# Designs tried in a protein design chat: VH-VL binders against p04169. Part 20

Target 1, 76 residues: p04169
Amino acid sequence: GLPDGVEDLPKAEDDHAHDYVNDAADTDHARFQEGQLCENCQFWVDYVNGWGYCQHPDFTDVLVRGEGWCSVYAPA
Key: E = the ipSAE of ESMFold2; O = the ipSAE of OpenDDE; V2 = 0.75 times the mean of E and O plus 0.25 times the DockQ between their complexes.

## First folded at step 9 (VH-VL; framework fv_murlentamab)

Design k6 (at its last look DockQ between E and O 0.48; V2 from the best seeds 0.00; counts 0 for: pae E 9.4 > 2)
Fold by ESMFold2, look of step 9:
Structure k6 (fold): chain C 76 residues (1-76), chain A 123 residues (1-123), chain B 106 residues (1-106)
Amino acid sequence: as target 1 above (76 residues)
Amino acid sequence: QVRLVQSGAEVKKPGASVKVSCKASGYTFTSYAIHWVRQAPGQRLEWMGWINAGHGRTKYSQEFQGRVTITRDTSASTAYMELSSLRSEDTAVYYCARDSYDWYSGYLYFDYWGQGTLVTVSS
Amino acid sequence: DIQMTQSPSTLSASVGDRVTITCRASQSISYIAWYQQKPGKAPKLLTYDASSLESGVPSRFSGSGSGTEFTLTISSLQPDDFATYYCQQYNKYPYTFGGGTKVEIK
C-alpha cells in the first residue's frame, strides 16, 4: 500500500536509480522488453494523476511515473 | 551448463576491422543481454557495450560509438562484436559476458564470461 | 561516468593472511560486484550487490560497504587466491571497473 506521507514525496527525475526513466520509450536498456511499465510492475502502487509509489527499496523517497521504467522491473 | 565460446585470436593491421563471435549454450539466449568488455595488456577491464539478444537493441560506450557494432543471430545463439578503424591501442583481449538475469532482482553484473579473444593490431 | 578507484594496486600476502581490498566510487552506489581473474583466464564473479556471495564461491570471500566505500575481504588466504581482483559498478552506464588489485605471494 501507500506509505504515510506519500503526498509529500517528490516526483522522480530520469536516472533516479536503476536507469529509471519517466517515459519507457526513452530507455534502450538491455533488460527492457516491450510493454513493461512501472504501472504493470510488481512494485507499483497507484496514487494520482499517473504517478505512483514504487515499493522497491531504492525508490521509497520518490513518486514514479506509471509510463516509466527501470532496470529492476518485475512483472506483476 | 551455461557456456560462452568465442572465436579464435586474430592479427590485424591498422585501419582494418575485426569481428569476434560469441556462441552461447546452456540457457535461453534471447532472455539475456550479451556485453562486450576488453582488456589491453596490463590495463583495467573496459566495458564496450551490450546487445539484448531478444529484441536486438544495443548500447555502446561513448569511447567506442561510431567504431563498434554489436549484433546477434538468434537462430545460431551467437553474438558478434565488430570494431572498425583499428589502431595499435586496440590490441587487447576481448570478452563477451552474459549479464545476470532474474525477473525480480535486476542484477546487471556478469555471471558468465567467454574465454576471451586476443586481437593484435600491428604493422 | 562513475569513477571506480581501487586500492592497493598490488599487495603481498602469505597463505593464511586476512586480505582486504578497497574500491571507492565517485558517487554513492548500491550495486557493485567483485571479480577474480587469473592470468590467461576470464574474470570470475565472486560477490554482487556489495555483500551477496555468488553460488560456489568459498565462504572465505566476503564483500561489504555502502555509499562510496566498498571492500572485498579474504578471511584466510589460500594458494588458489593469488590473482587479480576487480570491482565493477552497475548503477549507471557506462558500467565501470576498478583498476585492479594484484594479490601476490609474499
Scores: ipSAE 0.007, ipTM 0.659, lowest interface PAE 9.4, mean pLDDT 87
Fold by OpenDDE, look of step 9:
Structure k6 (fold): chain C 76 residues (1-76), chain A 123 residues (1-123), chain B 106 residues (1-106)
Amino acid sequence: as target 1 above (76 residues)
Amino acid sequence: QVRLVQSGAEVKKPGASVKVSCKASGYTFTSYAIHWVRQAPGQRLEWMGWINAGHGRTKYSQEFQGRVTITRDTSASTAYMELSSLRSEDTAVYYCARDSYDWYSGYLYFDYWGQGTLVTVSS
Amino acid sequence: DIQMTQSPSTLSASVGDRVTITCRASQSISYIAWYQQKPGKAPKLLTYDASSLESGVPSRFSGSGSGTEFTLTISSLQPDDFATYYCQQYNKYPYTFGGGTKVEIK
């Protein structure tokens, strides 16, 4: 679920961790597959306006974009 | 069991092209990327590029950009590496390798390799 | 490019010896793997994420390190371990390998 204070989290920037990109289309990672997005990742928790909370330990300090992607993507 | 089987040794003249194949089996071919790595005699391993077997996108080392082409045939579960404008310095064993990944930590590694293909370039 | 420097280039040791191979990166990295290669054969994955052993790899192998310095250790060298070892980084394109460390019989 969403943590307390989620509303105060900053939005992640590209390369925050694990080759994160706010637009999955921008990745040049070998493991990326079409259709993989933060919003359908097992770590995803929807928040507001296309942004969500990522439950992966390296993203607990930011909001991530639903249309983003990173190399620790895991299908839900 | 996962296997990568490469085509046989090649002998080429300078300026020619060579195309090496890498047939994969024992896993879902389109779920992984295939990398190509070469090793000249007595030299270190040198990464050339990768292809995502699923969607076919590629990434090449700048050193080989414009001279290397990596492709795949999903129906044959086979990846290909073509190197053009061959030089004597291209004499090496060329390997294909499967890209594996730890999804939680985000660490990448090559867990399975082809047996290698010797390409000899000489006049 | 990220330069991977291995030391030593050649190492002479005896069965039962503790062997340590060092890999130094030209910049801080997170992703590293170690491979074993025998003459005429393809590299074989030993460890990834600097410390995790690949399935089937003997427990006498271990990886450690962070930042710019990483090590592969063989706690007690066995006859099957005489080979060349390579480190590799996955942090940035192009992926780069160390120059190798040949472990040979003393």
Scores: ipSAE 0.629, ipTM 0.895, lowest interface PAE 0.8, mean pLDDT 94
ESMFold2 (binder alone), look of step 9: mean pLDDT 91; pTM 0.925

## First folded at step 10 (VH-VL)

Design n1 (framework fv_murlentamab; at its last look DockQ between E and O 0.64; V2 from the best seeds 0.00; counts 0 for: pae E 8.5 > 2)
Fold by ESMFold2, look of step 10:
Structure n1 (fold): chain C 76 residues (1-76), chain A 123 residues (1-123), chain B 106 residues (1-106)
Amino acid sequence: as target 1 above (76 residues)
Amino acid sequence: QVRLVQSGAEVKKPGASVKVSCKASGYTFTSYAIHWVRQAPGQRLEWMGWINAGNGRTKYSQEFQGRVTITRDTSASTAYMELSSLRSEDTAVYYCARDSWDFWSGRDYFDYWGQGTLVTVSS
Amino acid sequence: DIQMTQSPSTLSASVGDRVTITCRASQSISYIAWYQQKPGKAPKLLTYKASSLESGVPSRFSGSGSGTEFTLTISSLQPDDFATYYCQQYNKYPYTFGGGTKVEIK
């Protein structure tokens, strides 16, 4: 679930970690496959207005975009 | 047993093109990317680009953009690299390499390599 | 582009010696691999993510470092270890390699 203090987390910038992008269409990573999004990733926890929480250890300090992507994507 | 087998050595003249093949076996070809890396005599390894074997997307090093084309044939489990407008400085051994998934980095390091293909460009 | 600078270019050593080679990145990175290459052969992966040892690689090989400075250490050099070693960053495109360190018999 959502951590305590999620409302205080800053929004991630592109390149936060693991080649993260706020828009999956912007990635050029070798492992990207069409249809992969943060919001359908194993680590995704929905929050508000298209932002969510990623449970991957390197994203615990930010909110991520549901339409984003990063190279540690794992399907739900 | 992961194995990458490349096509044989090539001799080309300046201005020509070369196409090197890389046949994969021992794993699900469409689940990985294939990278191409070259090494000129006595020089360091130089990354050229990759192809996602599953969906055909490519990424090229800016140095080779416009001269390199990487393709694949999923039914043959084979990737190809074509380099055009060859110059004498393109004389090198060309390698294909399989990516390896790193959960924490999400970026590839190269766990299996083909045997290399010598391309010689001379007048 | 991230520049990878290896040192030394050539290193002379005897069987049993501890060998240390270094690689410096032009900016801070976390993701580096080390490869061994023998003449006429493809590179062979030794370590990844700075300090993780690839399966089947002898434990005398170890990687370490963070930030901009990384090392590969061979704790007790064996006859099979005379080769050229390359570092490679995989933090961002284009992936880049160091210039190599040739480890040769003294």
Scores: ipSAE 0.010, ipTM 0.709, lowest interface PAE 8.5, mean pLDDT 89
Fold by OpenDDE, look of step 10:
Order: structure tokens, then sequence, then C-alpha cells
Structure n1 (fold): chain C 76 residues (1-76), chain A 123 residues (1-123), chain B 106 residues (1-106)
């Protein structure tokens, strides 16, 4: 679920952690496969306007974009 | 069992091109990237680049940028490495290697290797 | 680029010996893999993430280290272990390898 204070979290920038990109299409990572997005990752919790909370420890301080991707992606 | 089988040895003249193949088996080809690494005689291993076998995306070492082209044929489960404008210092054994994902970092190491392809460049 | 300096270049040892190979990175890194290579053969993965042992690799092999210094240890050298060993960083592209350590019979 969403943590308290999620509304105060800043939006993640590219390279926040684990080669994160706000647009999955922009990734330059060998592991990336088409169709993989934050919004279908097991760590994803939807929040608002295409942004969500990532339950991965390295992303608990930001909001991530549903259409984003990072190298620790795990399918839901 | 995972296997990578490469094409045979090549002998080329300076300025020519060489294309080495790497046929994969024993796993879902499109689920992993293939890396190319070379080793000149008595030298350290040298990373050249990778291709994502699924989507065809590539990354090259800057050292080879513009001279190396990595491709794949999914129907043949085969990756290819073409090196152009060959010079004597390109004489080396060229290896393909399967990407292995590190769950902690998201970075890659190489868990399975082809047997290597000797490319000799001489006038 | 991250430079990997491996030492020693050559190591003479006997069966049963404890062998330690060192790899130093030009900057602080977290992810090292070690490979074994025998003449005319492709490298074989031994360890990754500095300390994780690849499946099927004998327990006498172990990796350790952090920051800029990493080591591969063979607790009791066996006849099958005479080979050249390479470290590799996969912390940052381009991935780079050490110069190798040849473990030969004393």
Amino acid sequence: as target 1 above (76 residues)
Amino acid sequence: QVRLVQSGAEVKKPGASVKVSCKASGYTFTSYAIHWVRQAPGQRLEWMGWINAGNGRTKYSQEFQGRVTITRDTSASTAYMELSSLRSEDTAVYYCARDSWDFWSGRDYFDYWGQGTLVTVSS
Amino acid sequence: DIQMTQSPSTLSASVGDRVTITCRASQSISYIAWYQQKPGKAPKLLTYKASSLESGVPSRFSGSGSGTEFTLTISSLQPDDFATYYCQQYNKYPYTFGGGTKVEIK
C-alpha cells in the first residue's frame, strides 16, 4: 500500500537508482524487454496521474512514473 | 543445457571485415542478451558490446563504436558480431557470452560462453 | 573507464596450498566476477557479486572484498585448478577485466 506522506514525495528523475528512466523507451539496459513498465512491476503501487509508489527500498523516497523502467524490474 | 556455438576461425587481410556467428541453444534465446568479448594473444579480455536478443537493442564499447555491428536472428537463435576495417591488432579470439542478470544491481556478468573464434588479421 | 589491476601476474603453488589472487579497481566498486580460463578454452564463471559462488563451482573457491580491493581464494589448490584467473568489474560500462593471474605448478 501507499505510505503516509506519499503526496509529499518528489518525482524520480532519470538515474535515480538502478538505471531508472521515466520513459521505458529511453533505457539503455541489456535486460529491458518491450512491455516492461513500472506500472506492471511487482513493486508498483498506483497513486495519481500516471505516477506511483515503488516498494523497492531504493525508491521509497520518490514517486515513479508508470511508464518508466529500471533494472530491478520484476514482473507482477 | 545452455550452449553457445561459434563459427570457425577466420583469416583476413587488413581493411577487410569479419562476421562471427554465435548459435544459442538450451534456453529461450530472446530472453537474454548476448555479449561479445575478445582476447588478443597474451592479453586481457576486452568487452566489445551486447545485443538484447529479444528487442535487438545494442550497446557498444566506445573503443569499437562505428566499427562493430552486433545483430541477431531470432529464428535461428543466432547472434552475430561484425568487425570492419580490420587491423593487425584485431587478431584475437572472439567470444560470445550469455548475459546473466545480477538481481541486486541490475548489472550483468557472463555465465555461459561460446568456445571462441580465432580471427587472424595479417597481410 | 574502470581499470582493474590484478596481482600477481604469475603464481607458483603446490597441490593443497592456499592461494589468494588480488584485484584492485581504479575506483570504488561493488560488483566483481571471477573467471577461470584454461589454455584454448573459454573463461568459466566462478563467482559473482564479489562473493557469490556460481552453481557447480567447488566450495574451495571463494570471493571477498569491497571498495577497491577484491580477492579470489582457493583454500586448497587441486590439480584441476592450475589455470589463469581473471577478475571483471560489472559496476559500470564498459565492463573491464583484470590482466589475469596464471596459477602454475611449483
Scores: ipSAE 0.797, ipTM 0.928, lowest interface PAE 0.5, mean pLDDT 95
ESMFold2 (binder alone), look of step 10: mean pLDDT 91; pTM 0.933

Design n2 (framework fv_murlentamab; at its last look DockQ between E and O 0.22; V2 from the best seeds 0.00; counts 0 for: pae E 12.7 > 2, placed apart)
Fold by ESMFold2, look of step 10:
Structure n2 (fold): chain C 76 residues (1-76), chain A 123 residues (1-123), chain B 106 residues (1-106)
Amino acid sequence: as target 1 above (76 residues)
Amino acid sequence: QVRLVQSGAEVKKPGASVKVSCKASGYTFTSYAIHWVRQAPGQRLEWMGWINAGNGRTKYSQEFQGRVTITRDTSASTAYMELSSLRSEDTAVYYCARDSWDFWEGYDYFDYWGQGTLVTVSS
Amino acid sequence: DIQMTQSPSTLSASVGDRVTITCRASQSISYIAWYQQKPGKAPKLLTYKASSLESGVPSRFSGSGSGTEFTLTISSLQPDDFATYYCQQYNKYPYTFGGGTKVEIK
């Protein structure tokens, strides 16, 4: 679920961790596969206006973009 | 001294189920995923799926979806693989294997393997 | 699924020979590992990420390649190296293995 204080988390920047990008179209990472998005990842918790909370330990301090991607993507 | 020790060989009839255990030692069990891979006699290795030992999430190969269940017991540092509706082509050696350092970094090669468990399915 | 095709299926060689095993992927990949397996034993990791050598593996083993073509080379075959070798892609699910290359004594 969403943590207490989620409304105060800053939005992630590109390269926050694990080659994260706010727009999956911007990655050329070898692990990327068409259709992979934060919002269809196992760690995704939907929040508001296309931003969500990622349950992965390295993302607990930020909001991530649903249309984003990172190299530790795990399909739901 | 990472070790994965599997349960012993089993003989089963078609239609039965088998549950193979994989006890881990020498590392922090909950920090890694455990994969299951099988090998029928004279055939290539076949990936079946994995479990994240820390959070219990699983991924299954589509070919085994609906017949395989992978679980773990963190207090026993043990993963389990159960395969149901057995048929003769399921005769194989079943291996557990540990993934790379942190599964979530996207590195899913198998650095340590269990000794294998022979499952024979015959009438 | 990404298909992995190994060649040759069987290779006869003598101690001291240079041995090269090839694995071809059905699409471009970056994440490939090589394993050694002896009869009745579990596979043993040799290399990962195409060319990284696993710790404790003898330096006579090397991996190379990119795109769709990858090789495992044993620079001077030793008695302990007679085994079957498998490549494995871990680019995307389902992870798949090559058909194996059995290295036999000539």
Scores: ipSAE 0.008, ipTM 0.627, lowest interface PAE 12.7, mean pLDDT 87
Fold by OpenDDE, look of step 10:
Structure n2 (fold): chain C 76 residues (1-76), chain A 123 residues (1-123), chain B 106 residues (1-106)
Amino acid sequence: as target 1 above (76 residues)
Amino acid sequence: QVRLVQSGAEVKKPGASVKVSCKASGYTFTSYAIHWVRQAPGQRLEWMGWINAGNGRTKYSQEFQGRVTITRDTSASTAYMELSSLRSEDTAVYYCARDSWDFWEGYDYFDYWGQGTLVTVSS
Amino acid sequence: DIQMTQSPSTLSASVGDRVTITCRASQSISYIAWYQQKPGKAPKLLTYKASSLESGVPSRFSGSGSGTEFTLTISSLQPDDFATYYCQQYNKYPYTFGGGTKVEIK
């Protein structure tokens, strides 16, 4: 679920952690497969306006974009 | 069991091109990237680039940019490395290697290797 | 590019010896792997993420280190361990390898 204070979290920038990109199409990572997005990752919790909370420990301080991607992606 | 089997040794003249194949088996080919690494005689290993076998995306070392082309045939579970404008210093054993990753970190290392392909460039 | 410097280049040792190989990175890194290579053979993965042991690798092998200095240790050298060892960083492209350390019989 969403943590307390999620509304105060800043939006993640590219390269926040684990080669994160706000647009999955921008990744140059060898692990990326087409169709993989933060919004269909097991760590994803939808929040507002296309942005969500990532339950991975290295993203607890930001909001991530649903259409983003990072190298620790895990299918839901 | 995971296996990578490469094509046989090549002898080329300067200016020519060489294409080495790497046939994968024992796993889902399209789920992993394949890297190419070479080793000149008595020298250190040198990373050349990778291809994502699933989507065909590639990344090359700047040293080889414009001269190396990595491709794959998913129906044959085979990756290819073509190196053009060959020179004597390209004489080396060329390896393909399967990508692996740190579960929580997502960075890539090489867990399985082909047997290597010797490419000799001489006049 | 990140440069990896291994030492020593050659190491003479006897069966049962404790062997330590060092790899120094030109900048601070977190992700290195170690490989074993025998003549005419492909490299074999030993450890990754500096300290994680690859499945099937004997427990006498161990990796350690942080920042710019990393080590591979063989606690008790066995006859099968005479080979050349390489470190590799996979922190950033291009991935780079050390110059190698040949472990030979004394």
Scores: ipSAE 0.731, ipTM 0.915, lowest interface PAE 0.6, mean pLDDT 94
ESMFold2 (binder alone), look of step 10: mean pLDDT 91; pTM 0.935

Design n3 (framework fv_murlentamab; at its last look DockQ between E and O 0.61; V2 from the best seeds 0.00; counts 0 for: pae E 8.2 > 2)
Fold by OpenDDE, look of step 10:
Structure n3 (fold): chain C 76 residues (1-76), chain A 123 residues (1-123), chain B 106 residues (1-106)
Amino acid sequence: as target 1 above (76 residues)
Amino acid sequence: QVRLVQSGAEVKKPGASVKVSCKASGYTFTDYAIHWVRQAPGQRLEWMGWINAGNGRTKYSQEFQGRVTITRDTSASTAYMELSSLRSEDTAVYYCAREGYDWYSGYFYFDYWGQGTLVTVSS
Amino acid sequence: DIQMTQSPSTLSASVGDRVTITCRASQSISYIAWYQQKPGKAPKLLTYKASSLESGVPSRFSGSGSGTEFTLTISSLQPDDFATYYCQQYNKYPYTFGGGTKVEIK
């Protein structure tokens, strides 16, 4: 679920962690597969306006974009 | 067990092209990227590029951009590396390597390697 | 490009010795791996992220370091350990390797 104070979290920038990109199309990572997005990742918790909370420990301090991607992606 | 088996040694003349194959087995081929790394005699390892075996996307070292082409045949679980406009400096052992994963941390590394393919370029 | 500088280039040691190999990066990195290579053979992964050993790698091998300086340590050198060792960074393209450290019999 969403943590307390999620509304105060900043939006993640590219390269926040694990080669994160706000647009999955921008990744040049060898692990990326078509259709993989933060919004269909097992760590995803939807929040507001296409942004969500990532339950992975390295993203607890930011909001991530649903259409983003990172190398620790895991299918839901 | 995971195995990468490469094609045999090649002898080429300057200006020619060479295509090396790397057949994978013991795992789901399309789940892992394959990298190509070469090593000239007595020199350090040199990364050339990778291919995502699943979607076919590639990334090349700028040094080889325009001269190297990496492809794969999923039905044969085989990756290929073609190097054109060969020169004597391309004489090296060429390796394919699988990119392994450490889940949660996102780290990746070359966990399995082919046996290497010697490519000799000489007049 | 990120340059990886290994030292020493050659190291003479005896069985039972503690051996330390250093890898220096031209800029700060987080992703590093170490490989062992014997003559006529492909490199073999030893450790990554400076803290984890690959399955089947003896516990006498260990990696450490951060930022721009990393080390591979063999706590007690065994006959099977005489080989050339390479560090590698995979933080940025192009991925780059160190120049290697040949560990030979004294």
Scores: ipSAE 0.782, ipTM 0.923, lowest interface PAE 0.5, mean pLDDT 94
Fold by ESMFold2, look of step 10:
Structure n3 (fold): chain C 76 residues (1-76), chain A 123 residues (1-123), chain B 106 residues (1-106)
Amino acid sequence: as target 1 above (76 residues)
Amino acid sequence: QVRLVQSGAEVKKPGASVKVSCKASGYTFTDYAIHWVRQAPGQRLEWMGWINAGNGRTKYSQEFQGRVTITRDTSASTAYMELSSLRSEDTAVYYCAREGYDWYSGYFYFDYWGQGTLVTVSS
Amino acid sequence: DIQMTQSPSTLSASVGDRVTITCRASQSISYIAWYQQKPGKAPKLLTYKASSLESGVPSRFSGSGSGTEFTLTISSLQPDDFATYYCQQYNKYPYTFGGGTKVEIK
């Protein structure tokens, strides 16, 4: 679930952690597979307007973009 | 147990090519990237590039762009690195390494390495 | 490219000594690993993300640091620890290594 105070979290910028990108098409990472997105990741919790909360410990301070990607992607 | 076994040592003349194999076992080959790293005698390790074993996508260090080709054969669980236009300064031990991934902690590194393949380039 | 500058290049030490090896990055990073390499062998991962110890690595090894300066410490050097040590950044491509520190018997 969504944490208390999620409405106050800033939106992540590219390279926030784990080679994060707001647009998966921008990644150059070796682990990327076509179709992987934050919004279909095991860590994803939907929030608003295409932004969500990532349950990974290194993303607890930001919202992430659903069409984004990072190198710790895990399928739901 | 995860294991990477490389092909044997090679002796080459300048201008030739070499192709080194890296056979993987003990894990799902297509879930990981394989990196190639070399070490000339007495020198630091030098990253050459990687292949995503699942989709075949590659990235090369700019120092090797145009001379290195990394491929894989998923049915044999084997990655290959070919280096062309060899010169004496390409004499090195060439390693393959798996990019490790812990999805729970979200961190990755080179967790398993092949034994290395000595390539000697001499006239 | 992110340059990794490692010091010292060589150090002499005795069994039981506390050994500290330093690595400086040309820009701020978070993703750094330390490797041990013995002659004729592939590198072996010791630590990742600066301070996380790889499974099966003795607790006398520890990594620390942040920003541009990182250290590997061996709290009490053992005979098995005489080797060359490398730092490596994996923050962005190309991944780059330090020049190495050879730890040799005094």
Scores: ipSAE 0.018, ipTM 0.689, lowest interface PAE 8.2, mean pLDDT 87
ESMFold2 (binder alone), look of step 10: mean pLDDT 90; pTM 0.915

Design n4 (framework fv_roconkibart; at its last look DockQ between E and O 0.78; V2 from the best seeds 0.00; counts 0 for: pae E 8.3 > 2)
Fold by ESMFold2, look of step 10:
Structure n4 (fold): chain C 76 residues (1-76), chain A 123 residues (1-123), chain B 112 residues (1-112)
Amino acid sequence: as target 1 above (76 residues)
Amino acid sequence: QVQLVQSGAEVKKPGASVKVSCKASGYTFTSYAMHWMRQAPGQGLEWMGWINPNSGRTKYADKFQGRVTFTLDTSISTAYMELSRLRSDDTAVYYCARDSWDFWSGYDYFDYWGQGTLVTVSS
Amino acid sequence: DVVMTQSPLSLPVTLGQPASISCRSSQSLVHSRGNTYLHWYLQKPGQSPQLLIYKVSNRFSGVPDRFSGSGSGTDFTLKISRVEAEDVGVYYCMQGTKYPYTFGQGTKLEIK
């Protein structure tokens, strides 16, 4: 679920952590596989307007874009 | 249990091409990127690039762009590196190495290496 | 390209004594949000490289605790608290932060 205070979290920028990108099409990371998105990651909790909360410990301070990706992606 | 076994030594003439194979076992081949390095005799290591066996994406170091091609045969868990227009300074041991893949860490380091393939380029 | 510079390039050591190898990068190796992709490999005579330390200070599985890594930014150190005969070989630092990935020139550790 969504944490208390999620409405106050800033939106992540590219390179927030773990080679994060707001648009998965922008990554050139060796680990990227087609079809991987934040919104189909096991850490994803949907929030609003294409932004969600990532439960991975290194993303607890931001909202992430659903069509984004990072190198610690884990399938749901 | 993870093992990378490379093809045998090769002797080539300048201008030819070489294709080195790297057969993987003991893990899910398509889940890990494969990197290629080389080491000239008595010298240090040089990174050549990577291939992602699930997506087919590649990255080549600029120095090798246009001369190197990474390919796969996923049905036999094998990666290939082909280097064309060989010259004498391409004489080296060529290594494949598996990229690590940790859901929590995301670190890019080479946890398992092949035994190396000596490619000798001589007239 | 990020240049990785090791010192010393040749390191004769008496068995049982400590050893220290320096690795410096021409650019910061800190990646997104503080991750630092600086790794150490050992190539024993006649063998392929093997991973010792990943991300500055993490020992790879099976690596003895007499090996330790430290550093930040551009300056990194590998230490061996007590050199054993099996530690002979060439030590390489490597950065995986920026393409192309680059290695230091190597430090040959040998018993004097």
Scores: ipSAE 0.111, ipTM 0.782, lowest interface PAE 5.4, mean pLDDT 89
Fold by OpenDDE, look of step 10:
Structure n4 (fold): chain C 76 residues (1-76), chain A 123 residues (1-123), chain B 112 residues (1-112)
Amino acid sequence: as target 1 above (76 residues)
Amino acid sequence: QVQLVQSGAEVKKPGASVKVSCKASGYTFTSYAMHWMRQAPGQGLEWMGWINPNSGRTKYADKFQGRVTFTLDTSISTAYMELSRLRSDDTAVYYCARDSWDFWSGYDYFDYWGQGTLVTVSS
Amino acid sequence: DVVMTQSPLSLPVTLGQPASISCRSSQSLVHSRGNTYLHWYLQKPGQSPQLLIYKVSNRFSGVPDRFSGSGSGTDFTLKISRVEAEDVGVYYCMQGTKYPYTFGQGTKLEIK
């Protein structure tokens, strides 16, 4: 679920961690597979306006974009 | 059992092109990027780049940009490396290698390698 | 580019004795959130390289526990506790932290 204070979290910038990109299309990572997005990652918790909370320990301080991607993507 | 089987040795003239194939088996071809390396005689290893059989995306080392092309035939689980405008210092054994899959890792390593393809460039 | 420097380049070893190979990078290999992508490969005579150690200290499948890797930042070491005849070949360290991926010069291990 969403943590307390999620509304105060800043939006993640590109390269926040694990080669994160706010637009999956922008990644040049070898591990990227078509269709992989934060929004269908097992760490994803939807929040508001296409942004969500990532339960991965390295993203607990930001909001991530549903259309984003990072190298520790895990399918739901 | 993961296997990468490459095409046979090639002999080319300077200025020509060579296309090496790498046929994968024993795993889902589209699930792993394929890297290419080369090794000049008696020398070390040199990374050339990768292609992702799922997305079709490629990454080339700057040294080879514009001269190397990675392609795929997913119907037969085969990756290709074409190197054009060959010169003598392109003489090397060329390797394909599978990108590793580590759930928690960012960048990768090469867990399985092809047997190598000798490309000799001589006038 | 990240320069990988191995030492020694030639390593004659007596069977049953330990061996140690150093690999130094020109810059830190620490990637995002602490991961370090330093790997070791062995290329036996007439063969393709094969993965030995990945991410500094993890032995790949089938690799004997005689092999161990350690290090951090820019300094890494591959150790063989008891060298066997099958360990002959050229060892390469490789960084997978930054493009382009780069290899050390290789260390040729031979039996005395």
Scores: ipSAE 0.337, ipTM 0.859, lowest interface PAE 1.5, mean pLDDT 93
ESMFold2 (binder alone), look of step 10: mean pLDDT 91; pTM 0.936
ESMFold2, look of step 12: ipSAE 0.012; ipTM 0.730
ESMFold2 (binder alone), look of step 12: mean pLDDT 91; pTM 0.935
OpenDDE, look of step 12: ipSAE 0.289; ipTM 0.850

